# Designs tried in a protein design chat: VH-VL binders against Stonin-1 (STON1). Part 8

Target 1, 134 residues: Stonin-1 (STON1), of Homo sapiens (Human) (q9y6q2r275to408)
Amino acid sequence: GWSFMLRIPEKKNMMSSRQWGPIFLKVLPGGILQMYYEQGLEKPFKEIQLDPYCRLSEPKVENFSVAGKIHTVKIEHVSYTEKRKYHSKTEVVHEPDIEQMLKLGSTSYHDFLDFLTTVEEELMKLPAVSKPKK

## First folded at step 22 (VH-VL)

Design g98 (from g92 with light chain Y98Q)
Fold by OpenDDE, last read:
Structure g98 (fold): chain C 134 residues (1-134), chain A 121 residues (1-121), chain B 111 residues (1-111)
Amino acid sequence: as target 1 above (134 residues)
Amino acid sequence: EVQLVESGGGLVQPGGSLRLSCAASGFTFTYYYMNWVRQAPGKGLEWVGQIRNYANDYTTHYAESVKGRFTISRDDSKNSLYLQMNSLKTEDTAVYYCARGHFFGYPFDYWGQGTTVTVSS
Amino acid sequence: DIVMTQTPLSLSVTPGQPASISCKSSQSLVHSDGKTYLNWVLQKPGQSPQRLIYEVSNLFSGVPDRFSGSGSGTDFTLKISRVEAEDVGVYYCMQGTQWPTFGQGTKLEIK
């Protein structure tokens, strides 16, 4: 596991500011994310099961206090919605609808990369889905 | 290792003032809510107040018993928590603890050793 | 304010025997986020309070598994399966669903 920062609230609200909160994060086989208040606790305060529609966003570097930068990544859930073309009465397209599940940050580049790699590996092991979720 | 160290306790007369300090170490202080909790001699624990730092917005909340008399503040650059106590009463006599709250505002997970405040004529 | 009521206020237990402490709140401790912010704290003689359990039933690090917490809504229980000499002290339940309040404390002594 790794020490990470969790963006709170987990889902962005346009009417409220967000804050970072420290957590200890584990990734278990099967694509399970466990979040702990601190390292060494037996039970996570939150557990998330990743599904085949989950993905990692493009990693970014953001400002983090006066002291430096933080590496950030979002775990997103991708679904598809049917859209009708305005200029066509018959043509429809499926566009991705991306929902942010959580935003994580680390001031340790090594830990950050290790986390990304671990999550990607677990996602690849998940069963393939024949149809995207609407 | 998380450590909280209170100081500033002492003997004061009723109506007097006293300022307590709590020095924090072993964690990123700015991301935690901080609390004061007191314990009168031979009595239970009583929450005194809390200070939050949420996205650079500092807010304080107090127990009714100390509201208007006590002021909580913090200096994140010094990893320090303060309790300014004015208009002290005999019933304010207690050991005062600083206690860390998680960024959710719950729960209390670490306590200092406490500092003793005695209000007496 | 939420009033926390503990029972009993004191108990004497023979080493190796179980102990149980009840904590009742004047209103539900279920927060809007779905969690129940009920903690148990132990204050050993001459020491500062120390964490035991968070969110009803979760043990903090270093807490022996002979300790357990249970309950929901307004009724909560701390249990010690086999009391040891080191368990002597005053136990407090605490709610954080609203502004923090403590129970009266339960003094545990060895018989």
Scores: ipSAE 0.773, ipTM 0.904, lowest interface PAE 0.8, mean pLDDT 93
Fold by OpenDDE, fold request of step 23:
Structure g98 (fold): chain C 134 residues (1-134), chain A 121 residues (1-121), chain B 111 residues (1-111)
Amino acid sequence: as target 1 above (134 residues)
Amino acid sequence: EVQLVESGGGLVQPGGSLRLSCAASGFTFTYYYMNWVRQAPGKGLEWVGQIRNYANDYTTHYAESVKGRFTISRDDSKNSLYLQMNSLKTEDTAVYYCARGHFFGYPFDYWGQGTTVTVSS
Amino acid sequence: DIVMTQTPLSLSVTPGQPASISCKSSQSLVHSDGKTYLNWVLQKPGQSPQRLIYEVSNLFSGVPDRFSGSGSGTDFTLKISRVEAEDVGVYYCMQGTQWPTFGQGTKLEIK
């Protein structure tokens, strides 16, 4: 596991600002993300099962303090919504709908990379997305 | 290691004022909610108030028993929590603890050693 | 304010025997986020309060597994499977679903 920062609230809200909160993060086989208040606790305060529709966003570097930077990544859930084309009565297109589940940050580049690698590996092991039956 | 150290306790007359301090170390102070909890002699624990830092917006909440008389503040640059107590009453006599709160929910996970406040004529 | 009621207020236990403390809230402690913010705190004689259990049943780091918490809604229980001398002190339940309130405390002594 690694010490990370969690952006809170977890979901972005246009009406409120967010802040970082310290957590201890573990990734278990099967794509299970566990968050602890601190290292050494027996049970996580939150557990998330990653599904085949989950993905990592592009990593970024953001301002953390006056002189500090933080490496950030989002856990996103991708779904597809049916939309009708403008001025078309019959043509339907499927567009990706990206929902941010979590935003995580680390001041340790090494830990950050390890986390990304671990999550990617677990995501690759998940069952393939079943195509909707036509 | 997380440490909280209270100071500023003492003897004061009714109607007087006192300012308590809590020095924090061993964690990133600015990311935690901070609380004051007091314990009257031989009695149980009573929550006094809380100060939250939410995206650099500070909000405070107080128990009804101290509302209007007590003020909680913090200096994140000094890792310090404060409790300004005005219009003190005899029933305010207690050991005052600073307690760290987690950003998820309101539970307390660390406590200081406490500082004693005695209000007496 | 949510009122927390503990029972008993005191208990004397023979070492090696189990102990149980009840905590009842005046209203449900289930928060809108789905969690129940019920904690147990122990204050040993002459010491500051210390963390014991969070969110009903989760042990803090360093807490022996002889301690356990259970309950839901408005009824909660702290259990010690085998009481030891070091367990002497006053136990408080605390809710954080709303502005924090504490139970009266339960004094545990050794026979």
Scores: ipSAE 0.571, ipTM 0.843, lowest interface PAE 1.2, mean pLDDT 92
Fold by OpenDDE, last read:
Structure g98 (fold): chain C 134 residues (1-134), chain A 121 residues (1-121), chain B 111 residues (1-111)
Amino acid sequence: as target 1 above (134 residues)
Amino acid sequence: EVQLVESGGGLVQPGGSLRLSCAASGFTFTYYYMNWVRQAPGKGLEWVGQIRNYANDYTTHYAESVKGRFTISRDDSKNSLYLQMNSLKTEDTAVYYCARGHFFGYPFDYWGQGTTVTVSS
Amino acid sequence: DIVMTQTPLSLSVTPGQPASISCKSSQSLVHSDGKTYLNWVLQKPGQSPQRLIYEVSNLFSGVPDRFSGSGSGTDFTLKISRVEAEDVGVYYCMQGTQWPTFGQGTKLEIK
């Protein structure tokens, strides 16, 4: 596990301002993310099961403190909705709907990379997406 | 190790004022909500108030019983929490604890040893 | 304010026997984020309150597994499978779904 910062609230589309908060993050086999208030707790306060529709966003570097930077990544859930193209009666297009599940940050580049690698490995082990999720 | 140490308690007369302090160590203070909780002699626990830090914007909330009389503040650079108590009443007599509230949840996961405030004529 | 009601207010238990404390809230403690912010706090004699359980059923570090929490909505329970001498104290349920409020406390004594 790693010490990470979690952006809260998790959903960006909320009207409230978001802040960083410290967590201890574990990635378990099967693509399970466990978030703890602190290291050493028996149970996570939040557990997320990654699914085949989950992906990592492009990593970024953002301002963290007055003189500090933080490496950030989002865990996103991608779904597809059927929409009529230009109000066509017959033509249907699938548009991706990207929902941010989590935004995570680390001031440790090493930990950050290790996390990314771990998550990617777990995602690859998940069943392939056969059909877009409606 | 997380530590919270309260200070500033004492004897005051009704209508008087007192300022309590809580010194925090062992964690990054700025990332946590901080609370004051009090316990009257032989009674249960009562939440007094909370202060939150949102990107250097501080918000406070108080129990109705102390609203307008008590003020909570913090100095994150000093890892310190404060409780300014004005217009003290006899019913404010209690042991006052500072308690850490986690940013993501509302658990009071760490408590100080408390400081005693006695309001008496 | 959400009113927290504990029952019983006191109990005397023979060592090795189980204990159960109920906590009821006047309103649902399910937060808009989907979490239930119900904690249990223990205050041992002459000591400061200490963390026991958070979010209904999660044990803090160092808490023996003889402790367990359960419940949902407005009804919650703390259980001790085998009471020990070190378990003596006053137990408080506390909600943080809204501004924090505590139960009256339950005093646990050993026979």
Scores: ipSAE 0.772, ipTM 0.903, lowest interface PAE 0.8, mean pLDDT 93
Fold by ESMFold2, fold request of step 23:
Structure g98 (fold): chain C 134 residues (1-134), chain A 121 residues (1-121), chain B 111 residues (1-111)
Amino acid sequence: as target 1 above (134 residues)
Amino acid sequence: EVQLVESGGGLVQPGGSLRLSCAASGFTFTYYYMNWVRQAPGKGLEWVGQIRNYANDYTTHYAESVKGRFTISRDDSKNSLYLQMNSLKTEDTAVYYCARGHFFGYPFDYWGQGTTVTVSS
Amino acid sequence: DIVMTQTPLSLSVTPGQPASISCKSSQSLVHSDGKTYLNWVLQKPGQSPQRLIYEVSNLFSGVPDRFSGSGSGTDFTLKISRVEAEDVGVYYCMQGTQWPTFGQGTKLEIK
């Protein structure tokens, strides 16, 4: 597992500002992502089962102060929504509808890459399933 | 092993100033929120204030009893937390603890041994 | 400010017997994220405070299983199923739903 930061709440909330906080992150066989407040706790405070429609966003480098950088990535779930083309009753296009599940950050590039690699490997091992519906 | 070690306590007169330090080790200091908690002699615990992590722009928050007189700062390159106390009052007499915090309402999971501040004429 | 009220403020227990401490808050401790941030800490004689329970009922690593927490809303309880000599100290409830406030403390002694 790895020490990371998690941005919370995952969805914008008018009652509270988003903030970054420390977590201990594990990736288990079968694509299970567990988040603990700290290493050594019996139960995670959040657990996510990855499926083949989950993806890692493009990694970014964010600056939060004069000298500091944070490597960030999102875990997203992609579903496709049928939409009609303008003025066509029969022509349909499928557009991706992307739901952000988590936004994670690390100041350690080595840990960041190790996490990304581990998640990508687990995603590639997942069994094929039907496309998710909206 | 997580360790927090406070220093800088002592005897000061009312109206005086004092700066406390907390040296941290055994964890990624820059990820954590850090807190000061105090305990007056023979009394219970009182939260003094918090400084958030680098990713939250080091924002600070204070209990009403110290607002405007105390300033929390940190130096992540030295794994150190500070409490600057100005305009000290006799009611500020306490043991001051450095405490590691998190986001959400997760409690302080590690505490230092404390450093004693006595405000007396 | 959320006021935390503990009862009793002091108790004396024969070793091996159970102990129960009540903590009541002046308002609900359910946060907008749906979690209840009621925590317990222990301060043993001559020591700094130490972590005991988070989010009502979850034990920190190394806390003996004779400790348990329960409750909801505004009413919470810490129980020790069989008090041991090492359990002597002052127990504080603490809320993290807003900026932290502590109960007055409950001093547990062995008789």
Scores: ipSAE 0.560, ipTM 0.817, lowest interface PAE 2.2, mean pLDDT 88
Fold by OpenDDE, last read:
Structure g98 (fold): chain C 134 residues (1-134), chain A 121 residues (1-121), chain B 111 residues (1-111)
Amino acid sequence: as target 1 above (134 residues)
Amino acid sequence: EVQLVESGGGLVQPGGSLRLSCAASGFTFTYYYMNWVRQAPGKGLEWVGQIRNYANDYTTHYAESVKGRFTISRDDSKNSLYLQMNSLKTEDTAVYYCARGHFFGYPFDYWGQGTTVTVSS
Amino acid sequence: DIVMTQTPLSLSVTPGQPASISCKSSQSLVHSDGKTYLNWVLQKPGQSPQRLIYEVSNLFSGVPDRFSGSGSGTDFTLKISRVEAEDVGVYYCMQGTQWPTFGQGTKLEIK
């Protein structure tokens, strides 16, 4: 696991202002993200099961403090919604609906990269989404 | 290592004032709620008040027993928590602890060693 | 304010024997976020309070597994499976669902 910062509230638009909060983050096999108040605790205060539609956003570097930077990444859930466009002929298009699940940050580039790699690996191991049986 | 060190305790007469300080280290101070908790001699623990920093918006809340007399403040640049105590009463005599509260939850996870305040004529 | 009531207020236990402390709240400690912010704190003689359990049943790091917490809503229990000499002190339940309040404390002594 790694020491990370979590953007609070976890989801965007829940509040007008957000802030960072310190967490200890673990990624378990099967694509499970566990967030702890601190390292060494038995129970995470938050657990997220990644699914095959989850994606990592493009990593960014943001201002963290007067003299510090933070590497940030978002966990996003991408779904597709069917939209019908009516022109001369009805066209059905699928547009991505991106939902931000959480935004994470690390002041350690090494930890950050390790996290990204770990998450990507777990995402790749997730089973393919089976088409709903009609 | 998380450390909280209180200071400023002493002897004061009723009606007097005293300012306590808590120096924090080992964690990013600005992202935590900070609390004052006191313990009268031979008595239990009593929450005094809390100060929160949310996106540079500071909010405070106090126990009814100290409301209007005590003021909690913080200087995040100095990793410091303060308790200004005015109009002190004999019943304010206690060991005063600073205690860290987590933003995501509300439990106190770390305590200082405490500083003793004695209000006596 | 939420009133926390502990029972018993004092407990004398033979080493190796179990101990149990009850904590009752005047109202439910289930927070709107679905969590129950009930902590147990131990204050050993001459020392500052130290964390034991958070959110009813979770041990803080370094706390022996002899300690356990249980309960829900308004009724909570701290248990020590095998009391040791180092467990002597005053145990407090504390709620953080609202503005923090503490139980009266339970003094644990060794027989």
Scores: ipSAE 0.705, ipTM 0.879, lowest interface PAE 0.9, mean pLDDT 92

Design g98 (from g92 with light chain Y98Q)
Fold by ESMFold2, last read:
Structure g98 (fold): chain C 134 residues (1-134), chain A 121 residues (1-121), chain B 111 residues (1-111)
Amino acid sequence: as target 1 above (134 residues)
Amino acid sequence: EVQLVESGGGLVQPGGSLRLSCAASGFTFTYYYMNWVRQAPGKGLEWVGQIRNYANDYTTHYAESVKGRFTISRDDSKNSLYLQMNSLKTEDTAVYYCARGHFFGYPFDYWGQGTTVTVSS
Amino acid sequence: DIVMTQTPLSLSVTPGQPASISCKSSQSLVHSDGKTYLNWVLQKPGQSPQRLIYEVSNLFSGVPDRFSGSGSGTDFTLKISRVEAEDVGVYYCMQGTQWPTFGQGTKLEIK
């Protein structure tokens, strides 16, 4: 597992400010992400089960204030929704709907790459599903 | 091994100033929110204030009892937390603890040994 | 500020007997994220405060199983099923739902 930062809240709904806080992050076989307040606790405060429609965003480098840079990545879930074409009552298209599940950051590039590799390996091993729910 | 060591306490007259330091080791200091908590002689614990990490632009918040008089700062390159105390009052007499914090309502998980500030004429 | 009220303020217990400490908050400690950030801290004689319980009922690593926490909303309880000599100290409840505030403390002594 790895010391990372997690951005909260995961989604912007209303007037909200985002903040980053420390977590201890584990990836378990079967694509389970566990987030702990600190290493050594018995239970995670948050757990996410990945499916094959989950993906990692392109990694970014972000500056916060004068003090430094953070390597960041999002975990996203892709689903498809039917949309009616704007000028048609009978035509339907399927558009991808991308939901951001998590945004994570690390000042350690080594840990960051190790995490990305581990998640990609687990994603490749997941059982197939017909369609993402939603 | 997480360690927090406070220093800089002493005797100060009312209206005076004092600067406390906290040296941190054994964890990635730049990720954590840091707090000051104090304990007056024979009394309970009182939260003084917090400084967030650099990813949150080092924003600070203070208890009403110290707003405008105390300033929290940190130097991540030195793994150090500071408390500048100005316009000190006798009720500021306490042991001052450095405490490691988190986001959410998670409690302070590591505390230093404390440093004593005495404000007396 | 959320006011935290502990009862009793002191408690004298025969070794091996149970102990119970009450903590009441002036308003609900249920955060907008659905969690209740009521924590317990122990300060042993001559020592700095140390972590005991987080989020009502979760023990930190190294805390003996004889400790338990319960409650909801505004009413919370810390229990020690069998008090031992090492349990002597002052117990504080603390809320993290807003900016932190502590109860007055409950001093646990052994008869």
Scores: ipSAE 0.561, ipTM 0.822, lowest interface PAE 2.3, mean pLDDT 88
Fold by OpenDDE, fold request of step 23:
Structure g98 (fold): chain C 134 residues (1-134), chain A 121 residues (1-121), chain B 111 residues (1-111)
Amino acid sequence: as target 1 above (134 residues)
Amino acid sequence: EVQLVESGGGLVQPGGSLRLSCAASGFTFTYYYMNWVRQAPGKGLEWVGQIRNYANDYTTHYAESVKGRFTISRDDSKNSLYLQMNSLKTEDTAVYYCARGHFFGYPFDYWGQGTTVTVSS
Amino acid sequence: DIVMTQTPLSLSVTPGQPASISCKSSQSLVHSDGKTYLNWVLQKPGQSPQRLIYEVSNLFSGVPDRFSGSGSGTDFTLKISRVEAEDVGVYYCMQGTQWPTFGQGTKLEIK
């Protein structure tokens, strides 16, 4: 596991400011993210099961404080929704909807890379999306 | 190692003022809620107040028993928490602890050694 | 304010025997986020309070597994399976679902 920062609230709200909160993050086999208040605790305060629709956003470097930068990445959930085509009542198109599940940050480049690698590996191991049975 | 060290306690007369300090170390102070908790002699624990740093906005909340008389502040650049106590009463006599709170929840996970405040004529 | 009521206020236990402390809240401690912010704190004689259990049943690091917490809603229990001399002190339940409030404390002594 690694010490990370979690953006709060988890989902971006245009009407509200967000802050960083310290967490201890573990990635378990099967694509399970566990967030702890601190390292060494028995139970995570939050657990997220990654699914095949989850992806990592493009990593970024952002301003963290006057004295530092933070490496950031978002875990996103990609889904497709039916949208009515413009000027058509009958035609529908499927558009991707990208939902931010959480935004994570690390001031340690090494830890950050390890995390990305670990998550990517777990995502690759997830079962393929089963087609809905007609 | 997380460490909280209170200071500033002492003897003061009723109606007097006192300022307590809490020096934090071993963690990134700015990202935690900080609390004051007091314990009167031979009594239980009583939450005094809390200060939060939310996106550089500081919010404070106080127990009704100290509201209007006590002020909590913090200097994140100095990893310091403060408790300004005005209009002190005899019932304010207690050991005052600073306690760290995690903003994801509200547990008090670390406590200082406490500093003693005695309000007496 | 949420009122926390502990029972008993004191207990004397023979070493090796179990102990149980009850904590009741005046209202549900289930937060809107679905969590129950009930903690147990131990204050050993002459020491500062120290963390014991968070969110009803989770042990903080370094806490022996002879300690356990349970409960839901408004009724909570701290149990010690085998009381040891080092367990002497005053136990407090604390809620953080709203602004923090403590129980009266339960003094645990060894017979």
Scores: ipSAE 0.560, ipTM 0.842, lowest interface PAE 1.2, mean pLDDT 92

